# Designs tried in a protein design chat: VH-VL binders against Uncharacterized 76.5 kDa protein in phbC 3'region. Part 23

Target 1, 117 residues: Uncharacterized 76.5 kDa protein in phbC 3'region, of Thiocystis violacea (p45365r139to255)
Amino acid sequence: RILILEQDASHAKKIASLLATIGMETLVVDDPMKILARMQAFRPNLVLMDLYLPGATGSELTTIIRDHDDFYGIPILFLSQEADLDKQLAALKAGGDGFIKKPVSREALIAAVEYRM
Below, E stands for the ipSAE of ESMFold2; O stands for the ipSAE of OpenDDE; V2 stands for 0.75 times the mean of E and O plus 0.25 times the DockQ between their complexes.

## First folded at step 17 (VH-VL; framework fv_danvilostomig_arm2)

Design a1 (from z5 with heavy chain S54G; at its last fold request DockQ between E and O 0.82; V2 from the best seeds 0.00; counts 0 for: pae E 2.01 > 2)
Fold by ESMFold2, fold request of step 18:
Structure a1 (fold): chain C 117 residues (1-117), chain A 119 residues (1-119), chain B 109 residues (1-109)
Amino acid sequence: as target 1 above (117 residues)
Amino acid sequence: EVQLVESGGGLVQPGGSLRLSCTASGFTVDSNYMSWVRQAPGKGLEYIGYIYSGGSTYYASWANGRFTISKDNTKNTVDLQMNSLRAEDTAVYYCARDTWGYKRAFDIWGQGTLVTVSS
Amino acid sequence: ALVMTQSPSSLSASVGDRVTITCQASQSINSYLNWYQQKPGKVPKLLIYAASTLQSGVPSRFSGSGYGTDFTLTISSLQPEDVATYYCQQSYSMPPEYTFGGGTKVEIK
């Protein structure tokens, strides 16, 4: 089970479709304040996290997830257009388990997801 | 300057409806969580709910069903539609900017608008 | 149901006194605790977020501390302009319940 935090519905659909072709069930979340409720109901094995969200960052949301006992151990992979390596590494230091630069290649996404499952 | 200004408060009879509006200046409502909070006379603060980018909303459980939050990104406004008003809904209604993440706090408040529900 | 218990409900102190206000959560909220000041006839103003971080423009005589369930707002030297009601608010819950404490009214003797 893969939870996708992505505001752009077109991109979220593309990711969800790709993961479905390899047998993964997905849930798209576009409101960060609802992520914990969605995680409780969906019980994901992994979270794909957009780094930049309106009014907030995926790094801040990752900190929140890590601060909640029921969810703090779930793998989090960042997906972002951010090309600055220092910013990518800062996001990983915030508690992420990996980083994938957008646009995402099919093979890179699948490999990163399967490694963390 | 960063500012929030509420309007639309006034006197309404029990069972009536009222629409409050909040105009933001110096930032965009669509890039933030925008919330409503109320304060009954002589009492503390009570959270109502928020609206987020793309129109996603959430309401505190006591407010769901009677209050609706909406926004107009072109006017940079957030509205609170209140229906089936009761005397207990008499309060000053504030709009506020909610800083999400670990900082989740209301860092900008409007001046408030008074709603009085009485016969 | 997360309950925020704020104490005292009111206090009176002299200018220059050190004032301490406490807030207790019924379960751990880690550091997700904010403090607001509401002066008489005025709107609430954020003082402290994340338990201990001062909001921009807040005088350094204000400080916050705590983690888990017990939190403290301290005014190191009370000034006349600090007459207000102070509210704590938890921001741990998602979806937001944003439970506020009942308030502490601070007055000058």
Scores: ipSAE 0.458, ipTM 0.804, lowest interface PAE 2.0, mean pLDDT 87
Fold by OpenDDE, fold request of step 18:
Structure a1 (fold): chain C 117 residues (1-117), chain A 119 residues (1-119), chain B 109 residues (1-109)
Amino acid sequence: as target 1 above (117 residues)
Amino acid sequence: EVQLVESGGGLVQPGGSLRLSCTASGFTVDSNYMSWVRQAPGKGLEYIGYIYSGGSTYYASWANGRFTISKDNTKNTVDLQMNSLRAEDTAVYYCARDTWGYKRAFDIWGQGTLVTVSS
Amino acid sequence: ALVMTQSPSSLSASVGDRVTITCQASQSINSYLNWYQQKPGKVPKLLIYAASTLQSGVPSRFSGSGYGTDFTLTISSLQPEDVATYYCQQSYSMPPEYTFGGGTKVEIK
């Protein structure tokens, strides 16, 4: 089970469809403020997190997730077009378990997801 | 310069309805969490709910059912529809921006609009 | 729901005095605590966020401290323009069932 937060709804659907081909169930969350409730109900094995979301960053959201005892152990994998290494590192320092820069191949994304679940 | 301006407050009878509006300038409402907070006369602050990008909303448990938050991106406005109003709903109603960069804090407030529910 | 207990409800002090306001959360909220100032007849104004970070434009005599359940707002040297009611607010809950302290009215003797 994979939770997806992506700033672009069409990309979120594509990612969900891709992961479905390998038998992974996905839930797209379009409101960061509702992520903990969704995590509580959906019980994801991994969160795919865009670095940029409307009105917030994935880093800020990751920090919040890590500050909640029920969810601090869920792997968070960043998936973003951000190319700046310092910003990528900042995301990892915020509590990310990995960073995948877009564009990414199907095989690379699947490998990254499977490795961290 | 960023600013929020509320309007629509006034006197209403118990059981009545009222729609408040909040106009933002200097930033885009659809890119932010826009919240409503109220304050009864001489009392503290009470959170009502928010609206987010794409129209996603959330309401405090006490407010759920009687309050509806909506927005018009074209006008850069956020509205609060209040139904079945009660005397205890008498308050100054504020719209506020909820900013995540501050670990979520209300950094911008409107001037507030007074709603009085009375027979 | 998270309950924020603020103390005292009111205080009166002299210009130049050190003023301390406390806020206690019913459970740990880490550093997700904000302080607001509301002057008489005015709207609330953000003073401190993330427990200890001073909002831009706020005088340095204001400071915040604390982590977990116990938090403090301090005015190192009270000024006449600081007459106001101060509120703490937890931003830990997500989705936001935000709650505020009861407020502390600060007056000058």
Scores: ipSAE 0.880, ipTM 0.948, lowest interface PAE 0.6, mean pLDDT 96
ESMFold2, look of step 17: ipSAE 0.393; ipTM 0.793
ESMFold2 (binder alone), look of step 17: mean pLDDT 91; pTM 0.928
OpenDDE, look of step 17: ipSAE 0.876; ipTM 0.946
ESMFold2, fold request of step 18: ipSAE 0.424, 0.452; ipTM 0.803, 0.814
ESMFold2 (binder alone), fold request of step 18: mean pLDDT 90, 90, 91; pTM 0.920, 0.920, 0.923
OpenDDE, fold request of step 18: ipSAE 0.868, 0.797; ipTM 0.944, 0.922

Design a2 (from z5 with heavy chain S54G T99L; at its last fold request DockQ between E and O 0.75; V2 from the best seeds 0.72)
Fold by OpenDDE, fold request of step 18:
Order: structure tokens, then C-alpha cells, then sequence
Structure a2 (fold): chain C 117 residues (1-117), chain A 119 residues (1-119), chain B 109 residues (1-109)
């Protein structure tokens, strides 16, 4: 089970479809404020998170997730077009378990997801 | 300069309805969490709910059902529709911006608009 | 729901005095605590966010401390313009069942 937060709705659908081809169930969350409730209900094995969301960053959201004990252990994999290494590192420091820069191949994304689940 | 301006407050009878509006300047409402907070006369602050990008909303447990938050991106406004109003809904209603960079804090507030529910 | 207990409800102090206001959360909220100032007849103003970070434009005599359940707002040297009601607010809850303290009215003797 994969939870997806992506600033681009079409990209979210593509990611969801891709993961579905390998038997992974996905849930797209379009409101960061609702992520913990969604995590509580959906019980994801991994969160795919864009670094940038409207009105918030994935780093800020990751920090919040890590500050809630019930969700501290859920892997968070960043998936973003951000190319700046310092900003990528900052995301990891916030509690991310990995960073995948877009564009990414199907095989690379699947490998990254499977490795961290 | 960023600013919020509420309007629409006034006197209404119990059971009545009222629609408040909040106009933002200097930033885009659709890129932010926009919240409503109220304050009864001489009392503290009470959170009502928010609207987010794409129209996603959330309401405090006490407010759910009687309050509806909406927005008009063209006008850069956020509205609060209040139904089945009660005397205890009498309050100054504020709109506020909720910034995540501040670990979620209301950094901008409107001047507030007074709603009085009375027979 | 998270309950924020603020104390005292009111205080009166002299200009130049050190003033301390406390806020206690019913459960740990880490550093997700904000302080607001509301002067008489005015709207609330953000003073401190993330428990201890001073909002831009706020005088340095204001400071915040605390983590977990116990938080403190301090005015190192009370000024006449600081007459106001101060509120704490937790921003820990997600979804946001935000709650405020009951407020502390600060007056000058």
C-alpha cells in the first residue's frame, strides 16, 4: 500500500497506475492536512511525497509526520524535480528515507519503492 | 503587503443564515490554507475550519454540519456560510492565513466582522 | 481534543517588570505552540511560533520557551504598549482541531 502526495494530479495518476501494474494499492492524497487521517485508515507501507505542494513543502509535512509517534516508522520517499542537492539533503534531514529526482524511469521508481517498503 | 478583509457580518435572527466573505490581497488564497476563527464577546478564540487548494475543506468537530467554507479564486476570496444560527454563534469572525513554514501558525488576520444572533 | 490551560487568567505589573505567562497542553504537542497578542479592540497578532521563534517585527523583549506540555511566554521588560490579552494555540493536531488557551489579560499598574 502506497500513499502518494504529488502537486500535479496527472502525475499522481500516472504513478498510481504504474504501481498498480506491479500489484501495489495506492491512495492519492491531495490535501496534506489530511495525510495523518489517511495514513491511519489506509495504513500505507510507504509514502511517496513531492517536495513541493501548494502552501507547504514535503519537508514540512515530513517533519510533522515524524513528530507523530503513530507514523514515525513509515518510510517516506521524496519524488520531485528538485535538482539542488542541498535542498534534497534538507528533505532527508527532515526525515525522508530517500530522494528520487524526476524524471525517473519506471524500473528505477519500482526498485526504489520495493527497496524501502 | 498582505491583507485580509472580512465582510458580511450583521444582525440575524435565531435559525437564520448568513454568508461572510474574506478578501485577500498580496497573496493567493488558492496557494494557502485559509481558516476561519471566531471570538465571542469577551471570550477566547475558537477555530472553525479551513479551505485549501482545490477546494478541500475541514471543519472542527463542533462546527461540522452548520458551516460551509468556499472560495472564489477569480476574486481571491474565501466565504463562510453559516446556517441554523444560534445565540451562541454571536461573535467576531476572523479569516486568517495558516502558514506551514511556521509549523502552522496564523500569521495574517483580517479585521473581523461581527455577527449578532438575537431575537 | 487537546486542551490548552493558560495561566494566569490576568495579571497586573509595573513598567519594566518581567512578566511570565504559562500554557500547559493536555498531551505532548512537541514545539507546535504559538503565541498571539490581542490589544483591546484589535485583532490577534502572531508573536511567537514553533514555541520559541519570534515573529518578524516583534520586539526582542518577547520570548517563548518550552517543549512537550509546558510552555512559557516571557516579556523581559513590560512596556505600556504591551497591554493586551495573550493567547497560546496548539498547532499539533492534524487534521486541525486547533485549540487556544483561555487567554491572559496583561495590565499595567
Amino acid sequence: as target 1 above (117 residues)
Amino acid sequence: EVQLVESGGGLVQPGGSLRLSCTASGFTVDSNYMSWVRQAPGKGLEYIGYIYSGGSTYYASWANGRFTISKDNTKNTVDLQMNSLRAEDTAVYYCARDLWGYKRAFDIWGQGTLVTVSS
Amino acid sequence: ALVMTQSPSSLSASVGDRVTITCQASQSINSYLNWYQQKPGKVPKLLIYAASTLQSGVPSRFSGSGYGTDFTLTISSLQPEDVATYYCQQSYSMPPEYTFGGGTKVEIK
Scores: ipSAE 0.890, ipTM 0.951, lowest interface PAE 0.6, mean pLDDT 96
Fold by ESMFold2, fold request of step 18:
Structure a2 (fold): chain C 117 residues (1-117), chain A 119 residues (1-119), chain B 109 residues (1-109)
Amino acid sequence: as target 1 above (117 residues)
Amino acid sequence: EVQLVESGGGLVQPGGSLRLSCTASGFTVDSNYMSWVRQAPGKGLEYIGYIYSGGSTYYASWANGRFTISKDNTKNTVDLQMNSLRAEDTAVYYCARDLWGYKRAFDIWGQGTLVTVSS
Amino acid sequence: ALVMTQSPSSLSASVGDRVTITCQASQSINSYLNWYQQKPGKVPKLLIYAASTLQSGVPSRFSGSGYGTDFTLTISSLQPEDVATYYCQQSYSMPPEYTFGGGTKVEIK
C-alpha cells in the first residue's frame, strides 16, 4: 500500500500505474492538507513524497506524519527533482528515510520501493 | 506588491444568493491555498474554507452545502458563491492566503467586502 | 470541535505597561497557534505563528509562548499604536476546522 504525493498529476498517474503492474495498491493524494485523513483510510506501508508541492513542502508533510502517533513509523521515500545535496539532507533530517532524484527509471523506482516494503 | 482585493458585497434578501470575487496580484492563486474568512459586525473571525491547486476544496462544517469556493486561474481570482443566505451571514468577508506548508498561518488578507442580509 | 478560549475579552492599560493575553485550546494543538492583530477599522494582520515566531516586520516588543493547550501573547511595553483586537487561531486541525479565539480588545487608559 503506497501513498503518492506528486506535484504533477499526470506523473502521479504514471507512477501509480507502474506500481500497479507489480501488484502494489496506490493512492494519490492531490491535496496535502488531506494527507492524514487519506492515511487513516488507506493505511499505507510507504509514502512516496515530492519535496515541492503547490503551497506546501514534503518536509513539512514529513514532520506532520512523524508527529502523528499512528503514522510516525511509516517509511517516507522522497522522489524529487531537487539536486542540491544540502536540500536533500534537510528533507532527510525532517524524517525522510531515503531520497530518489528524478528522473528515475522504472526499474530503479521499483527496486527502491520493494526494498522498503 | 502582493495584494488581495475582494469585491461583490452588498445588500441581499434572506434566501438570496451572492457571488464574491477575490483578485490576487503579486502571486498566483493556483500555487497556494486560498481561504475565505468572515467577521460579523462587532464579532470575531470565522473560517469558511479553502480552495487548492487543481480545484480541491474544503469547507468548515457550518458552511458545507451553502457556500462554494471556485477559482479562475486565467483571471487569478478566487470566488465565493453564497446561497440560501440568512441574517446570520451578515459579515465582512475576507479572502486570505494560507501559507499552510510553511507557516500554517494566513499571511496575506484582503480588505474585505461587506455582505448584509436583511429584508 | 476544537475550541479556543481567549482571555480577557478586553483590557485597558497605560502606555509602557506589560500586557499579557491568554489563549487556551480545548485539546492539545502542539505549537500550531497564531496571533493576529486587527486595528480599529483595519484588516487582520499576522503577528506570530508557530506559537512564538514573529512575522517579519512585527516589533520586538511582541512575543508569544506556549505549547499544548496554554498560550500567551505578551506586549512588553504597550504603545499607542498597539490599540487593537488580538485574535489567537489554532492551525492544528487537519482537515482545517480552524478556530479563532473570541478576541481581546486592548485599549489605552
Scores: ipSAE 0.541, ipTM 0.835, lowest interface PAE 1.5, mean pLDDT 90
ESMFold2, look of step 17: ipSAE 0.496; ipTM 0.819
ESMFold2 (binder alone), look of step 17: mean pLDDT 91; pTM 0.926
OpenDDE, look of step 17: ipSAE 0.859; ipTM 0.942
ESMFold2, fold request of step 18: ipSAE 0.477, 0.535; ipTM 0.812, 0.833
ESMFold2 (binder alone), fold request of step 18: mean pLDDT 90, 90, 90; pTM 0.916, 0.911, 0.912
OpenDDE, fold request of step 18: ipSAE 0.883, 0.881; ipTM 0.949, 0.948

Design a3 (from z5 with heavy chain S54G T99K; at its last look DockQ between E and O 0.58; V2 from the best seeds 0.00; counts 0 for: pae E 7.4 > 2)
Fold by ESMFold2, look of step 17:
Structure a3 (fold): chain C 117 residues (1-117), chain A 119 residues (1-119), chain B 109 residues (1-109)
Amino acid sequence: as target 1 above (117 residues)
Amino acid sequence: EVQLVESGGGLVQPGGSLRLSCTASGFTVDSNYMSWVRQAPGKGLEYIGYIYSGGSTYYASWANGRFTISKDNTKNTVDLQMNSLRAEDTAVYYCARDKWGYKRAFDIWGQGTLVTVSS
Amino acid sequence: ALVMTQSPSSLSASVGDRVTITCQASQSINSYLNWYQQKPGKVPKLLIYAASTLQSGVPSRFSGSGYGTDFTLTISSLQPEDVATYYCQQSYSMPPEYTFGGGTKVEIK
């Protein structure tokens, strides 16, 4: 089960479709403020998120997840266009488990997700 | 400059309805969490709810069912529709921006608009 | 239900005094606490977020501290323009119930 936070709804649907081809169930979250409620209902095995989201960064949402008693251990994989290494490192220091720079091939995305499952 | 301006307050009878409007300038309402907060005369601050991109809303449990938050991205406004008003709803109503969303801190406030519910 | 208790409800101090205001959460909110200043007849203004981070443009005489349940706002040297009511607000709860403290009114004696 893969929870997806992506700024572009069209791109989020493409990611969801891709992961469905390898048998993964996905949920796209459209409001970052509802992330914890969505995680409670969906019970994801992994969170895939952009570093830049409406009104928030992925690293900041990672802090919220890591502070939550029920979700602190769920793998978080960033997928972002951010090229600045210091900003990538800050995301990992916030508690992320990996960082993938966009653009990414279908094969690389699948491999990165499967590696963390 | 970044600014919020509320309007639409006034005197209304118990059981009545009133629609408040909040006009934003210097930023877009669609890309921010926009909230309503109220303050009864001589009392503290009380949270009402928010609206975000795509029309997603949340309401404090006491406000659910009576208050509705909506937005108009073309006018860059956020509205608060209040129904079944009671004397206890007499307050100054503020709109506020939560710049970050996840920190839930209000960095920009409007000047407020007074709603008085009285016979 | 998460309750924010501010103390004192009011205080009076001289210009130049160090003023402390406390806020206590009924359960841990980690560092998810904000402070607002509301001058008489004015709109609330964000002073501090994340317990201790000063908002841009806030004078350095204001500081915040605390973690968990006990938080303090400090004005190192009270100025006449600091006459206001100060509110704490927790931002920890999910789904969000942005609970405010009852306020602390600060006056010059």
Scores: ipSAE 0.014, ipTM 0.639, lowest interface PAE 7.4, mean pLDDT 85
Fold by OpenDDE, look of step 17:
Structure a3 (fold): chain C 117 residues (1-117), chain A 119 residues (1-119), chain B 109 residues (1-109)
Amino acid sequence: as target 1 above (117 residues)
Amino acid sequence: EVQLVESGGGLVQPGGSLRLSCTASGFTVDSNYMSWVRQAPGKGLEYIGYIYSGGSTYYASWANGRFTISKDNTKNTVDLQMNSLRAEDTAVYYCARDKWGYKRAFDIWGQGTLVTVSS
Amino acid sequence: ALVMTQSPSSLSASVGDRVTITCQASQSINSYLNWYQQKPGKVPKLLIYAASTLQSGVPSRFSGSGYGTDFTLTISSLQPEDVATYYCQQSYSMPPEYTFGGGTKVEIK
């Protein structure tokens, strides 16, 4: 099970469809403040998260997730075009487990998911 | 300058409805979590709910059903529709920005608008 | 639901005094605790976020401490302009069911 938090609905749908081809069940979340409740109900094995969201960052959300005992161990991969190494490092320090470059390719997605699940 | 300005408050009878509006300047409401908080006369602060980018909303359990938050991105406004008003809903209503960079703190507040529910 | 309990509900102190306000959460909220100042007839103002981080523009005489369930707001040297009601607020809950303390009214003798 993979939870997807992506600001672009079309891209989220694409990612979900790609993951479906390898038998993964997905849940798309469009509101960061609802992610913990969704995680509680859906029980994902992996979270794909935009690094940048309206009014929030994936780093900030990751910090919140890691501060909750129920979800501190769930792998989080950032979806981003961010090329700045310092910003990437900051996101990893926040508790991220890696990056998948946007737009997400099938090969990159499958490799990243299979490695971490 | 960044600010929020509420409007629409006034006197309303029990069972009535009222629509408040919050106008933001200096930032876009659609890029932020916009919240409503109220304060009864001489009392503390009470959270009502929020609206997010794309129109996603969430309400405190006590507010769900009677209160509806909406927004107009063109006008950069956030509204609070209140129905079936009761005397205990009498309060100053604030809109506020919920800033995640502050570990989710309300860093910007409007001046508030008074709603009085009385027969 | 998370309950925030402030104490005292009110206090009066002299200019220059050290003032402490406490806030207790019904369960651990880590450092997701904010302090607001509301002067008479004014809107709330963010003073401290993340339990101990001073908001920009706030005088250094204000400080916050605590983690888990017990938190403290301290005014090292009370000034006349500090007359206000202070509120703590937890931002731990997600989705937000934000709850505030009952407030502490601070007055000058």
Scores: ipSAE 0.856, ipTM 0.941, lowest interface PAE 0.6, mean pLDDT 95
ESMFold2 (binder alone), look of step 17: mean pLDDT 91; pTM 0.932

Design a4 (from z5 with heavy chain S53D; at its last look DockQ between E and O 0.11; V2 from the best seeds 0.00; counts 0 for: pae E 11.4 > 2, placed apart)
Fold by OpenDDE, look of step 17:
Structure a4 (fold): chain C 117 residues (1-117), chain A 119 residues (1-119), chain B 109 residues (1-109)
Amino acid sequence: as target 1 above (117 residues)
Amino acid sequence: EVQLVESGGGLVQPGGSLRLSCTASGFTVDSNYMSWVRQAPGKGLEYIGYIYDSGSTYYASWANGRFTISKDNTKNTVDLQMNSLRAEDTAVYYCARDTWGYKRAFDIWGQGTLVTVSS
Amino acid sequence: ALVMTQSPSSLSASVGDRVTITCQASQSINSYLNWYQQKPGKVPKLLIYAASTLQSGVPSRFSGSGYGTDFTLTISSLQPEDVATYYCQQSYSMPPEYTFGGGTKVEIK
């Protein structure tokens, strides 16, 4: 099970479709502030999270997730076009496990997911 | 110097409306989580809600629907629109900055503005 | 909603005394607990965040401890300028719906 938190609904749908081709169940979360509740209900094995979201950054949400006793061990991969290495490093320091460049390609997505699940 | 200054408080009749404003200096409201907290006379603190970016607002369950938070980035202000005011809404209203990246604490507070709801 | 129960509601102690204030959450909030000081006629001031991290500029006589549901604010040596009401606040809830304790009024004998 993979939880997707992407600011672009169309891109989220594309990612979900790609993951479906390899038999992954997905949940697209439309409100970043509902991330914990959604994770509690869906119990994902992996989270794909945009680095920039309405109302919060992926780094901020990752920090919150890592502080949660139930979710601290769930892999989090950031979806981003961010090329700034310092910002990437900051996100990893927040608890991110890696990056997938946007727009997400099938090959990159599958490789990243299979490596971490 | 970093500070917040509330304005707009005053006397209003039950059922009335009032708009409070909070002006930030030393930092931009657009880059921060801005919250409203109130305190009834002689009572404790009560969280109302916050705003981060345009359209991204969240409220306490009791406040949702009657209170609306907005911001004006050009003026560097955050507003609290209060409708259908009741006597129990009488309080000092504070705006505060929420340190989201630091365990979400209110590190900067305005001086507060008093709202009195009375017939 | 998360309920924060603070105790005692008031206390009076002498200068130099060790003062302890407790806050209990209705459910685990991990370390998302903040302490504020509000002096008479003044605005609240952040003392401690993340349960035990001292805010910049706050005297070292203030300390916080706890994790999960039970938290403590300690003033190792009460000073006259510490006369105030202290509040705990949880910031665990998502989406944010913060709740405060009822407050503890600290006075000097």
Scores: ipSAE 0.338, ipTM 0.833, lowest interface PAE 1.9, mean pLDDT 93
Fold by ESMFold2, look of step 17:
Structure a4 (fold): chain C 117 residues (1-117), chain A 119 residues (1-119), chain B 109 residues (1-109)
Amino acid sequence: as target 1 above (117 residues)
Amino acid sequence: EVQLVESGGGLVQPGGSLRLSCTASGFTVDSNYMSWVRQAPGKGLEYIGYIYDSGSTYYASWANGRFTISKDNTKNTVDLQMNSLRAEDTAVYYCARDTWGYKRAFDIWGQGTLVTVSS
Amino acid sequence: ALVMTQSPSSLSASVGDRVTITCQASQSINSYLNWYQQKPGKVPKLLIYAASTLQSGVPSRFSGSGYGTDFTLTISSLQPEDVATYYCQQSYSMPPEYTFGGGTKVEIK
């Protein structure tokens, strides 16, 4: 079960469709401010998120997730165009478990997600 | 070096159509976010629309389906198709690259191409 | 859509003066506000992004501040080459419906 936060709705749909082909259930979250409510209802095994979202950064949301008693241990995988290594490392230091720079192949994305499940 | 060059501007009659092209060099449109912005003579900047690296598009509400953005990854171009043109569409048209991520700003602008709509 | 209200629409100042331009958003845009400079006869140039961060190569006399709805661009000591029109622009909206302020024309007396 994979929770997807992606700035581009068409890209989020592509990711959701891709993961569905390998049997994964997904939920795309359109409002980052609702992330905890969506996690409570959906109970994801992994969160896939962009570093930059409307009104929030992935690092800020990661801090919120890591502070929550029920969700602090859920794997968080970043998928973002951010090329600056220092910013990638800052996101991981905030509590993320991995960072994938866009663009990425279908196969590499699937492998990265499955490895962290 | 990164550069954007617009082409295709000119004179067109009201109700006509015109296709503008923006050629990128130093980076690929396939992996970047692009936008069109216009500026009427003596007026301010006005956002037209946006094309994501995925090919998804979004338009300002005033563009109301008259304007279509597309890209050609093999030519490394982003096009603006303009239909049902009106006098108020007279402007310099710029393409721009969004820095994406935490900046979300237009860091590279083309030189612009003038579109004049008159009888 | 978010409306960006920029003031003043124009101003004249002497070389060395401190110049302040304001921009107000119709709703909170956090820090997703950019400033562009357009010199006469030139294309727009990114000056400041994320409300307060200077773009590479921009002189340090330029600064930006603000969060939420009220934003300010400051030129600490106006120079002759700063004659331009300055635009604010929100990049908060997603999907993008970015909007620009009306511009502030800065002239030297």
Scores: ipSAE 0.007, ipTM 0.598, lowest interface PAE 11.4, mean pLDDT 85
ESMFold2 (binder alone), look of step 17: mean pLDDT 90; pTM 0.926

